# VH-VL binders against o60147, part 280

Target 1, 175 residues: o60147
Amino acid sequence: MLEKNKYLYIFRHIQTNQVLLSQGNVLKKTALFQLPYPLQKPVAPNGMRPAKLRKDHWVPLLKVEFPNESMFQSVFMQLLNYRKYRSVQPLTSDLLKLPIPVRRRKIMRQEVPNTIADLADILNKEKFPENSVRLQLSDKSDSEYADWPPSVQIDSEEIKLSRGFREKTTVDEAR
Short names: E, the ipSAE of ESMFold2; O, the ipSAE of OpenDDE; V2, 0.75 times the mean of E and O plus 0.25 times the DockQ between their complexes.

## First folded at step 13 (VH-VL)

Design vb35 (framework fv_patecibart)
Fold by ESMFold2-Fast, scan of step 13:
Structure vb35 (fold): chain C 175 residues (1-175), chain A 122 residues (1-122), chain B 107 residues (1-107)
Amino acid sequence: as target 1 above (175 residues)
Amino acid sequence: QVTLKESGPTLVKPTQTLTLTCTFSGFSLSKYGVGVAWIRQPPGKALEWLAHIYWDDDKRYYPALKNRLTITKDTSKNQVVLTMTNMDPVDTATYYCARIRYYDSSGYFDYWGQGTLVTVSS
Amino acid sequence: EIVLTQSPDFQSVTPKEKVTITCRASQSIGYYIHWYQQKPDQYPKLLIKYASRSFSGVPSRFSGSGSGTDFTLTINSLEAEDAATYYCQQYDSEPLTFGQGTKVEIK
């Protein structure tokens, strides 16, 4: 599927900091299936998987440009697997001692750092060519959530809002 | 590159207070998800966690030693300091500082200092 | 306090043989277990985190598995540089604890 299949777009929810992965710059409702159901994580609020996608509630976290579709697919699938595996693990005993609202806030606050750490972990394992993967963040300081391999170039430019309230994550989309 | 280095006295007399400093580089202790821990190892024995401090100044201590331990950080100097009171010969050990990475409401130590042997003897 | 018990305490192994080290927790700890390698007179180095995830730069011969109470670190084909003491560590609950260690020597 064309150029966009070389890009991984990662979004975060403006209120909950939950994370969604996308193959395109625009989120599709099917992305909501990435979020765990409350039944799998009883401490999570029902709102972790909204009834419908409110695109105005999601902002870009980062985008990753891969040299080809194969590398994109490999990393994308591994990220989904990391998130799925985490969602079915029991919570720590220390978390279970916390009141439910405190527990939920603590879990949600770490979704952005966890996702960035997962991405870096996968890229460190996948010996890709030097400077072959380009990473652009909305907040460049978020790169500090992980240690990056030589294969990663971090773009000096942060993801910027386009004219008005619409967000553009590529130069081509802004034009 | 992440580096950590312990400094402090190598010889301490019984009843004295030990002060150890961990100086680090390659990361900031102001960013979510990082902390610095102190772990010791008596000669020929297993590793024993003592304390750690997180980016948000949240402090954790080994319960049996809590009354003897104080951990502080100076984010601007990239330093974490551990103070241990009333030293005893059984506290003789190599003392390590390590970066603790907070992930999925838990933690692991990804980078360690070289360690400093502290001998407690009269 | 969660107690981690490693077995065996000591193992002398011929080069190229498979090494298996087990860590048993006194209560269920999910996947919140990590493995470290400590060579003589050196500081520990992280090998495996969250039961099965290899740390960057760790040779592929090292792997981890398990969940709940029983965990295993495997060295598929022992090399001379693998002579070390191996420790498991949990952070399911405080206080954070380490196993007693397993010493691996080359025959």
Scores: ipSAE 0.755, ipTM 0.869, lowest interface PAE 0.9, mean pLDDT 86

Design vb36 (framework fv_patecibart)
Fold by ESMFold2-Fast, scan of step 13:
Formats: C-alpha cells, sequence, structure tokens
Structure vb36 (fold): chain C 175 residues (1-175), chain A 122 residues (1-122), chain B 107 residues (1-107)
C-alpha cells in the first residue's frame, strides 16, 4: 500500500529569482521547460533543449501539503495554467518603455511574488476545509505577497529535501 | 483583516491646501508588492485616480494634477498622506484611499476606505 | 491616456436575468483590466482582476472575459443585491483610468 502524492514543492533560482514547480522534493531536468528565459545558452545549435539543471542553484521556496491527491492535482494544474497564461500576455505599455535587459530582470525578479499570489488566488477560489492545507515557507515573510483563505495553515518549519537533491547534502524527508 | 480610513477636513475654501490622511491596519507598507492609492469621485461622476505610493517609495501622480499633489508614507504609523494645493470648487468629491496589490508589473485596488466627502466652497 | 468606454451607461434588468457590461479600451491593454462594484452611497469593491480572475468572496455569478481592447463583465443571474454601478479600470500604463460606469437597476 503506497502513499499517493499530495505535496507540491516550489523552488526558486538563487540568482534570477525564477521559479520551478515540482510534484516531489527533487527537481527533474524537464522542469526547466517551465522557464520563459533560459538560464544559460542552449547545448544544441538549434536551441530547442532546456539548459542543464544545476540543483545547487535552486532552493526550496515553499511546500504545500494537500488533504488528498485530487486536490493536489487540481491546484498543481491550475498553477501551471496561470503561469502559462501570464507568459503569453503582452507586457504592460510602461514595461515596454524599458530597455530589454532591464525589462527581463524586472520580469524575472517578480516571479516569486507572482507565483505565490497565483497559489493564494487558486486556494481562495477552491472551497477547501478550514486548516486543511499546510503551507511551509522557507521565508515566512513571503506569506505577505498574498491574502490567504481560512483553509491554509502557514508553518515556519524547515523544508526537508530528499537525499540526492544535492550531491553534498544528506538531508532526507521524514515520513 | 485589512482596513483603511480617510481623515481630514470636510470643508475647504478655494485656494487653500487640502491634507488627507489614510490610516490602515492589517498590512505593512514595508514588504514587497503593496501600496496605497488615492482615488476621488465627484458627486454623481466616475472614479478618478490621483496618486499612489508603493512599499519602495515609488510615487505616481495623475499628470495634469502633478504640480498640486504630494503623497508621502509613514510606515511606522501605518499612514499615507495626500496633499493637494490650490483647491477649486471642481475638486469637490468623495476622496478614497485604497490598497494596491502589485502583480505582473501592474496592480489592482483590493480594499478601499469608506471615503470622505470634501466640499470646496467659499 | 487610455480611455475606457463602457456600454451601456444604464440598464434595468429583471431579477434572474443575465447582465452583460462591456468595456472598450482606446488601445490594446492585454489583460490589465479590473472590475469594481459600487452600491449607492458605498465605497467600491473589487470583483474581477486581470480580466477574468475572481476576487476572494465574490459570488460565482460574476465572471469576466476579454483581452486586448474589448472586455466583458457578466452577471449570469441577477440578484436584488447586485443593483450598483460597475466600473472597469486599467493598469497597463499611467495615468491609471476608469470607465465612466454602468448603472444596473432591478426592474
Amino acid sequence: as target 1 above (175 residues)
Amino acid sequence: QVTLKESGPTLVKPTQTLTLTCTFSGFSLSKYGVGVAWIRQPPGKALEWLAHIYWDDDKRYYPALKNRLTITKDTSKNQVVLTMTNMDPVDTATYYCARIRYYDSSGYFDYWGQGTLVTVSS
Amino acid sequence: EIVLTQSPDFQSVTPKEKVTITCRASQSIGYYIHWYQQKPDQYPKLLIKYASRSFSGVPSRFSGSGSGTDFTLTINSLEAEDAATYYCQQYDSYPLTFGQGTKVEIK
């Protein structure tokens, strides 16, 4: 009898502030397809593959525990859809007045607060039971990017990573 | 819970300066992504944005009124103050303060004060 | 500045009927449009943000749609408590602007 996944992990890039969503406590290389801007030049001349994943450059932003697998899947898919929808919208006219490098830096640095706000928006829309969703933040002050529904309980406990997340780290997720 | 409340004079004579204070609770202007705006509404007319100030002290003013408007914040007191010089009867309106939530290089007004009617008359 | 034009200016609607309010921008503004409800002698309340995202606590009968220049606020089944003036507002560029408002009354 195996446990079904009911955890969402979100990671942030330590230099660019870009974020990645994961269904587990380990980042997979395919998560890089979520990024609108590459972290480094493509390996192939045609530039169609994601950049190499350097796990030492990504840190946990938050972890969400849902009451069940179905609620996890619903929120996870909605969050991906929100991020994709935002990425295809035109930029504001005021943002377009900025030089390209300045514009991109500003967009990337907003990704953490945007993602947290998206998560809160989805959870406010869903009518989950009171205190049924556990939100763990690496930096508790990041909870201030949004207003949270009664369904969310915010904890300051350390987010534990599985062995193999980083070669030099022996941290393991306790059951 | 988030609350905002406007305070200031309800009657102002032409040419005088109006000073309005917005006192808020339930949030701080020291964290990323929050600001306070002033919006007015003349009797029976539409809403008009006047100015706002963000957590990082970025200030924006309605261009046609910029020379008359000053917005400041006092994070320790949870207050934002708007000053408008050279008041005219056409400035008679209900003045609101509202919280701005910043998102995707843009923003929206999620919570509003009750408003304060300012009448400009001799 | 970006001008927002709402239509209609006024409508009187029977309870339970569908209400549609449109907002047209003088230039393309992506999805940077929000909708507010203002009941008589009350302050405005946020209903819909970023064209289609409902604000917390807003009844499901309210929905928003559109992109670019043409936006719609829909009340799929009007309730008596929905009598109000509705405003669209853009934050694509400064100065921030509101539409002229649409007044909805119950027949």
Scores: ipSAE 0.750, ipTM 0.856, lowest interface PAE 0.9, mean pLDDT 86

Design vb37 (framework fv_patecibart)
Fold by ESMFold2-Fast, scan of step 13:
Structure vb37 (fold): chain C 175 residues (1-175), chain A 122 residues (1-122), chain B 107 residues (1-107)
Amino acid sequence: as target 1 above (175 residues)
Amino acid sequence: QVTLKESGPTLVKPTQTLTLTCTFSGFSLSKYGVGVAWIRQPPGKALEWLAHIYSDDDKRYYPALKNRLTITKDTSKNQVVLTMTNMDPVDTATYYCARIRYYDSSGYFDYWGQGTLVTVSS
Amino acid sequence: EIVLTQSPDFQSVTPKEKVTITCRASQSIGYYIHWYQQKPDQYPKLLIKYASRSFSGVPSRFSGSGSGTDFTLTINSLEAEDAATYYCQQYDSLPLTFGQGTKVEIK
């Protein structure tokens, strides 16, 4: 393909705990299409204000470095498929008994644990070489949401974002 | 590695209280969605879920046995304790503790202890 | 409570044959079904979670399928070590329930 990319970044919304996947350390407006619940209310049909990306409202959850682009692509696509499949499943009967606001908060709260568990599940399935995948977590304790295979090396270094990631505090619009 | 082990009496008289302890290693009860469950199996019969407790102290009990069951945890000791009152011969079973993972609004048991046979007889 | 009914109760199979075990729920449970293997005098082990996702270390001959009320566990080519009782379990709603079990023996 085109560019070499070995890095997966996952971001967490500071208020809702919703999760976005990104290729590289820059979060794009189009990533908002991953969200099942909009962050802002629509104004009117066809006059509806598009969802806006507030980069200052998203913080890194984790960063994964793969040995090569092929491994990155395989894992990235599988993560997207897990999230899509989950989003179309019928809700459990236990969730349906909850009032709508409580139900939505519970579902959104699960996105971080679910995403980390998804990542670990995919990496357990893929049989990559020992210590070939480097995982950096903003909160190291989040590693406890899953059991990690021997292919994963958990790094304690801070996740570094590009200089321009948070330069704009203004809201950007999704396409 | 994750391990769980049950301990407690192997023989209990009718009407007595059973107390079982699950001691685990290789994980902590500090994160959302991880817990310890108790499941029993009478000789030659199916598995029966009894109770579980999550890291945030959320407790769930099998409704028909709820008035007889108490589940507690000691996070510092990596232990979960199940107490069952008024034991009867029909409660004779192998009792297992297992780690429960709550993921995508559902739960499964990914690691189990070896089980302990509890016989209830006079 | 949700009742899970497995069929068959018992199956005696020659090595290398395909084994199919079904689990039927008394109401729709989406994909919130999990499968366990229990060998004689041993504790249960997780095989499949969320109807079709293999647990780590589980041989590829095991697969799961289904949604709603009807679920299937398949062993594509039975090995001697697969002689065991298999249980389905749901957590669509509390209380958690298991099926009655299916015993698989080698001829």
Scores: ipSAE 0.714, ipTM 0.858, lowest interface PAE 1.3, mean pLDDT 87

Design vb4 (framework fv_patecibart; at its last read DockQ between E and O 0.69; V2 from the best seeds 0.80)
Fold by ESMFold2, last read:
Structure vb4 (fold): chain C 175 residues (1-175), chain A 122 residues (1-122), chain B 107 residues (1-107)
Amino acid sequence: as target 1 above (175 residues)
Amino acid sequence: QVTLKESGPTLVKPTQTLTLTCTFSGFRLSKYGVGVAWIRQPPGKALEWLAHIYWDDDKRYYPALKNRLTITKDTSKNQVVLTMTNMDPVDTATYYCARIRYYDSSGYFDYWGQGTLVTVSS
Amino acid sequence: EIVLTQSPDFQSVTPKEKVTITCRASQSIGYYIHWYQQKPDQYPKLLIKYASRSFSGVPSRFSGSGSGTDFTLTINSLEAEDAATYYCQQYDSLPLTFGQGTKVEIK
């Protein structure tokens, strides 16, 4: 079989800081189903699902280039598992003592850093070849949320913001 | 490559003030999601958290010791300083600094210094 | 203040056998528990975070489980280098607290 580079795209919601994962540079409507419903919680900002996908509300957070499909699928599945595991847990006792508006703000501020930390934790454990994974961020300072293994090269150039709904880019996203 | 190292006196007289410095490398305290904590371990006993300071200058202290502890940071020198007043022989312990990682509204200690034994006597 | 009670205080175990260490919290702490290994005369090292997630570089024989009040650290096949004292730590609420420790020796 022909080996092709695979890309993981991660998007952030501009208002809620919710995070969505995508294989393409355009979010599909079904991506919204990644947002779980936390059970038995009175406040669940990391579990709320918008009624529809508003393309102007989701901007690129980061892109990861993998040398093959197997590495991509492993990391993609683990990211979903990390988020699911986190989302079904009770909030901390200290967080639950806060007024709801304060609690909501603290939770909203964490989802992007939590996701980037999850990605780095997965990559640190996967033992991928040195320099085999390329990371590009929309805000280069976001790389500071985690420690990166030798397998990761952080691109010096930032991603320009994506606008609207677009078809898959042929040059970088072909099989 | 994250490293932390404790420095300061190894012998302190009762009632004196202990000042310990944690010098670290491989990360910056201005980086979201990190902090430095002080944990002590009396000889033969369990670990006891004393204080920590986060990237945003949020500071937390063990309540029973709050009136004796001060934690500060100097981001330009990659240092965190713990001051503990009115030392007593029961405070004899190995003092560790450790990086605390903030994640999901909680924290854990992923990298530790070698520790420094502080003896309070005479 | 949340008290973490570990069991047992001490184990002497033949190499290749399974070691189980428990940590019980005085109240529910979700998954906000972490495990450390401290070998003799060394500083502590992180093994498991958030109940079940191993830290990078930790051998696969170490695993963690549990939720709420009851947590377990397991070493599936003890190696000689695993002789150490093991601590659980919570950060569900301040103050941060550690268990009293479990010492594991090679028989």
Scores: ipSAE 0.786, ipTM 0.887, lowest interface PAE 0.8, mean pLDDT 87
Fold by OpenDDE, last read:
Order: C-alpha cells, then structure tokens, then sequence
Structure vb4 (fold): chain C 175 residues (1-175), chain A 122 residues (1-122), chain B 107 residues (1-107)
C-alpha cells in the first residue's frame, strides 16, 4: 500500500496556470486557501482564489515521492512559504512599465516555472540522499525550469493522466 | 552540467568592430526562463552589464551603448553573439557571458564563462 | 538607472571573524538583489539570490538579508578562501547594475 503522506502532488489550472499543492492525489476544497483572496483591482489576477473548486479545471503538473513523511512535510511547508513570500513582494519596476495586457500575460506564464524553481531550490538546500527523491512530470521538459540536485531522480515516464492522478473510469469514458 | 565559453579576438584596433561568441551547453535557450547576458569588467574595475537575450528573442541593451551593441542567438548551435562597433581603448575589459535564470519576472546570473580579455589598442 | 552603493569599499579581516557588507539602492527594489563573489583572476560566482536565498554549493557561513533599499551580505566566520571582491546586483529595473564592489582581504 502506498503511504499517502510521502507524496507531493502539484496541479495546474488549465486556464489560469495557477498552481495548487496537494498531499493527496485528489484535490480538496481546502487547497484553494493557498491562493489569495480576490481583489477589486488585482495587480496579479492570475493568483486569485476561485469561489469554488472545479476539479475538472485542474490537471496534474508533477508528482514527487519523498523518502518519508517528515521530508515531505518540510518541503511542502517551505513551498507554501516561498509562494507566500513572493505574493507579498512588489512587482519589478520594469514589469510595471509594461502595458497591462502584456504584464498579465507574463504573470500568468510564470507561476508554473516559479513553482518548479522553488521546489528545486528547496531540494538543493535540504541535501537529501542521492536519488532519494523521485520526480515525475506531465511534461518532462518542465524539469528544465530548474537545475536539480543529485537527490532528485527524474522519472523517464511522464504523467499521462489528464484528470487528477488516477486512471479514467468507465464513467469518464462514457462522457 | 552548465558551461559557457567566450570566444573572439583578444586584440582590436580603435574604431573596429568586436564580435564575441558565447558557446554554451547544459541548457536550451529556446526554453522558457533562460537567457544569456554579456557583462564586462575593465581591469581593476567593477562589473558592467552590456546586454542580454532571452529564450523568446527578447533583447535588452545598456542604454549608453545601445547604438553600438547587437546581440543575437542561434539556438541550433547553442551560441549567442555580441557585436560592439567603434571600439575604443576605454572598452578594454574582460568580457563575460553568463546564463540568466528568469524567476518572478526578474533574473540572476547563475553560471558564467571564464571570460575573455579584449584589449583595444592601436 | 538604479545606483547600488556598497560599504565598505575595502575590509581587512582576521580569519574566523564576522564580515558584514552592505548594499544600498538608490530606490526600492524589493528583494530583487543578488550577491556575487569574485576571487582574483576568476569569474564572478553567484552566492545569494533574491536577497536571502543561498545558491547551490554555497557554504552556510554566507547569508543575505534585507529588503527595499538596504541589503546585507554576512560571512559569519571568515575563511582564508573567502578573500575576494563581493558585488551586489539588482534585477528590478533596466539597465541592470552592480555595486562598486567590496574587497575583502585576510590579515
């Protein structure tokens, strides 16, 4: 039986490219708390929290297997902290000089790469044993968003699932 | 492993054009989040950013030197080329190319070449 | 352009002592500042990114702090191999700029 507590699941929103972290292979409603509350005049609307969780709008981005739950918890919390820290920083002066539509496009594109970069940065600092962390991506090329430490083994097989981290059921095939 | 290496003439006469090539490995310049920058350092002086190019062919130049600088990339050859016209003895410096990691609408230079000393003299 | 002013320009330090280098920006740049180490006759190497994040392979004795306009690079216990010139660099606005450098020598 798979120990659920040593796995990190990361999802990407199909439209906004927002990112959610999950300890389980199925997103919980509480995962939305990772995103900031909607603002009246958002500088970064791509980071806003939806009113409700639409599971069908979230697709797998990557899966990470850690040696144990403790390591998972540490990395998970650090990832949340990194994201929180970024969210409270001002945008770069050069970004602010760009037209709003251009700025928005740039912001929307960077959430996935930023998250992957954060993960790699955290793992580089943690100095886990060699090949002790297994990383699987939906798009293997996404691994290029960062340089990975020796502790990380990138799976040659991509995640082929389009709905959560489970195989399609007969009900899904009928739709 | 990421590597960068500068190549080109080490001696240039005044008013001539300098062409430097940065050859790199360990990454693709066509991938989002990557760039290559040129930075120079006169002997005994501080570092000076000259230009950079991103994966999407977005180019930026130091304003005071913009009219003299041209940066291009050839992703198939893993090369970035810097051209600087009307060289002057004041342009004598070690020229570095460096990789840019793009992050949070910003960036940093995480890997550098060894640099190449370019002397401008008659 | 954003001007970065480092302090001091030069510091001679006994091994095992604490070294503090400051970098002040002419305007607020958030956390978009990085620190580089350049040893004599070598290329610059990244030490700290985004004010406080250590780059891979950097010894734990190096740390960075600060936000807005005032930033600090700290070496908790100076080693002989740390003799170098240190530069801060901002990536908030073009043109990208470096500080004038701080040369650290070992007594």
Amino acid sequence: as target 1 above (175 residues)
Amino acid sequence: QVTLKESGPTLVKPTQTLTLTCTFSGFRLSKYGVGVAWIRQPPGKALEWLAHIYWDDDKRYYPALKNRLTITKDTSKNQVVLTMTNMDPVDTATYYCARIRYYDSSGYFDYWGQGTLVTVSS
Amino acid sequence: EIVLTQSPDFQSVTPKEKVTITCRASQSIGYYIHWYQQKPDQYPKLLIKYASRSFSGVPSRFSGSGSGTDFTLTINSLEAEDAATYYCQQYDSLPLTFGQGTKVEIK
Scores: ipSAE 0.903, ipTM 0.955, lowest interface PAE 0.5, mean pLDDT 93
Fold by ESMFold2-Fast, scan of step 13:
Structure vb4 (fold): chain C 175 residues (1-175), chain A 122 residues (1-122), chain B 107 residues (1-107)
Amino acid sequence: as target 1 above (175 residues)
Amino acid sequence: QVTLKESGPTLVKPTQTLTLTCTFSGFRLSKYGVGVAWIRQPPGKALEWLAHIYWDDDKRYYPALKNRLTITKDTSKNQVVLTMTNMDPVDTATYYCARIRYYDSSGYFDYWGQGTLVTVSS
Amino acid sequence: EIVLTQSPDFQSVTPKEKVTITCRASQSIGYYIHWYQQKPDQYPKLLIKYASRSFSGVPSRFSGSGSGTDFTLTINSLEAEDAATYYCQQYDSLPLTFGQGTKVEIK
């Protein structure tokens, strides 16, 4: 296989609106480390239900197809860096005046628009060729969270997930 | 392409009410993360934020002027209106409307109207 | 309210020289600072957002840095078209405030 991982998938949690990035059509349990707030309450070591990623709680937010793996890797790494940088910044003084539960709820509600704005910001900076990047959104109106460069073509096709999107694959084994 | 344009009177007498309309295109004021703000600039002075209204009808006003300011939106007309009562010569300024983009619990102005000079004199 | 103080108020600079403009906040504001360029008799244009992120279409000679209370806008090689007044703006808390402006003129 000369080329793999030219697709970026972004998933949204149906209850919290928290966001996960994936290198391709699979979600691994370790993706949960991207989240500042846990989705599942901790379970005792002898508990009946282990902490795990529930694929039924995640829906595709968007899928990006890049011309090649190099462009994919560049954008993916920058997107992770944007999210990490944002996570270590101090909260606004206005947010700090709010009770913790209200504060967390507001922060989680921002993850979808923040992530989409981050993606658009990176793509505006990179100056890729016209119509070279294909963006598919589950909800086309989510394109309004940002202004997109000429390099981006927005498509209305359904985002299809593989039957085993959470299963261990050759790509998962490499990591 | 995003555009904003201010309209309203260019001359106002002291004690009168100023009404300015911002007409915009290229975005909707109903989607998360956008708002329209009014910023003024007296001749030769710095920018001063007056008010903004967000997609969810959340309205914010400069505290010292809040009793004089009203901001409203008409989503169907793509307009935001600012009303300022009891005008005084010190309110002479160029008035701008601008799109405020909400990101990470904060905001910035990414596109601005051309501005309209409002002179307050007898 | 948070007060933003810019330095210098004015500078006259030879083309191709480096220009540095500083903005200091009266309290810590994280990275919630943005920079605007206003040419004579024109409306302001966004240059840098969130301390260091360039806005789309802005020339690479403009860069921003800083965090907390001290922020810098740099023009690494001044062009004639850069003659303008530059403003910083914070939205760490309301009311939203601007600095007093720094006027840059070409010699």
Scores: ipSAE 0.776, ipTM 0.882, lowest interface PAE 0.8, mean pLDDT 86
ESMFold2, look of step 14: ipSAE 0.776; ipTM 0.880
ESMFold2 (binder alone), look of step 14: mean pLDDT 94; pTM 0.955
OpenDDE, look of step 14: ipSAE 0.885; ipTM 0.941
ESMFold2, fold request of step 18: ipSAE 0.758, 0.784, 0.766; ipTM 0.872, 0.889, 0.874
ESMFold2 (binder alone), fold request of step 18: mean pLDDT 94, 94, 94; pTM 0.955, 0.956, 0.954
OpenDDE, fold request of step 18: ipSAE 0.895, 0.899, 0.894; ipTM 0.952, 0.954, 0.952
ESMFold2, last read: ipSAE 0.782, 0.705; ipTM 0.883, 0.840
ESMFold2 (binder alone), last read: mean pLDDT 94, 94, 94; pTM 0.955, 0.956, 0.956
OpenDDE, last read: ipSAE 0.881, 0.897; ipTM 0.945, 0.953

Design vb5 (framework fv_patecibart)
Fold by ESMFold2-Fast, scan of step 13:
Structure vb5 (fold): chain C 175 residues (1-175), chain A 122 residues (1-122), chain B 107 residues (1-107)
Amino acid sequence: as target 1 above (175 residues)
Amino acid sequence: QVTLKESGPTLVKPTQTLTLTCTFSGFKLSKYGVGVAWIRQPPGKALEWLAHIYWDDDKRYYPALKNRLTITKDTSKNQVVLTMTNMDPVDTATYYCARIRYYDSSGYFDYWGQGTLVTVSS
Amino acid sequence: EIVLTQSPDFQSVTPKEKVTITCRASQSIGYYIHWYQQKPDQYPKLLIKYASRSFSGVPSRFSGSGSGTDFTLTINSLEAEDAATYYCQQYDSLPLTFGQGTKVEIK
């Protein structure tokens, strides 16, 4: 309880390009509820729990360090709101003309660019001090998905994960 | 930081072919999610989309003008070229190039060139 | 093709008054509507994207709302520099189309 969280981690699926948000260096099974398209089919029909989380299939997309918890919470909440709002919108008429598998593949391919653009839009809207937000990208070229405000410093350093992230195959905490 | 500029002839005779070049800076047309579009505006009239080309060479044309339009890109020169055949006086307009940003299966124009007036007259 | 109809065509407004511009689509287009401002003899500038999201650097007096077929652009307190023609644009389906424009002048 000494240190409050000021880090946002975003992960992408290595095959589908789907995106998960995390408030820290550990990806929890409950994060799978963020996905509109399941990565694995449930064993039992109408299963109570989401598909199994395979941590070896998820890689860090980016890490954001905020000056304080208040700024972190504001940006994180807005990012969730953008994703929720998008999920309830009807698909474009052009997408609806495509076969379901093609349509889903195109939508999933967009999640990384859409999430990065959402983050940049939120940071452009906020009036944070110059160079106060530190953005680390696993792939430097992903910075090109958006135009960034002066408040953002972009680093090319490797995003380091805790040992526990790679050592555990499934995390399912009660809370 | 992002800039686009149109270049080409300002006067074209009926039946001739118009070639316009858009030269841009501050972004690359090789990464997912960006494209360049051509939009025209006849004097005192509304905006009319003509064509766009995305990072992956996906090309789209206004259906009624499709047989007259060709859009190409040269990523190494940071240029997009629009060719329009069989020009007519009704094609007199200011021609803009603009960056089209692809987001959630749709697109919007976030940065525009200054525009170039093309007059079609004998 | 999807037709966008703007209302009114023209409006003359006293400074500090609220301005509302509407855009109606001939079929449902979700939130795939964007708004542009074009001042006399200038190129268009993006104001609002995806019905309600302000573009970077756009003054807070501009806001957008709506979904489906009916959309509005609001200027909550008109400034002199807001004299311009405003256009809505859809990309729910190709061909991409613009409205006919709404011209706003200062009294």
Scores: ipSAE 0.765, ipTM 0.879, lowest interface PAE 0.8, mean pLDDT 86

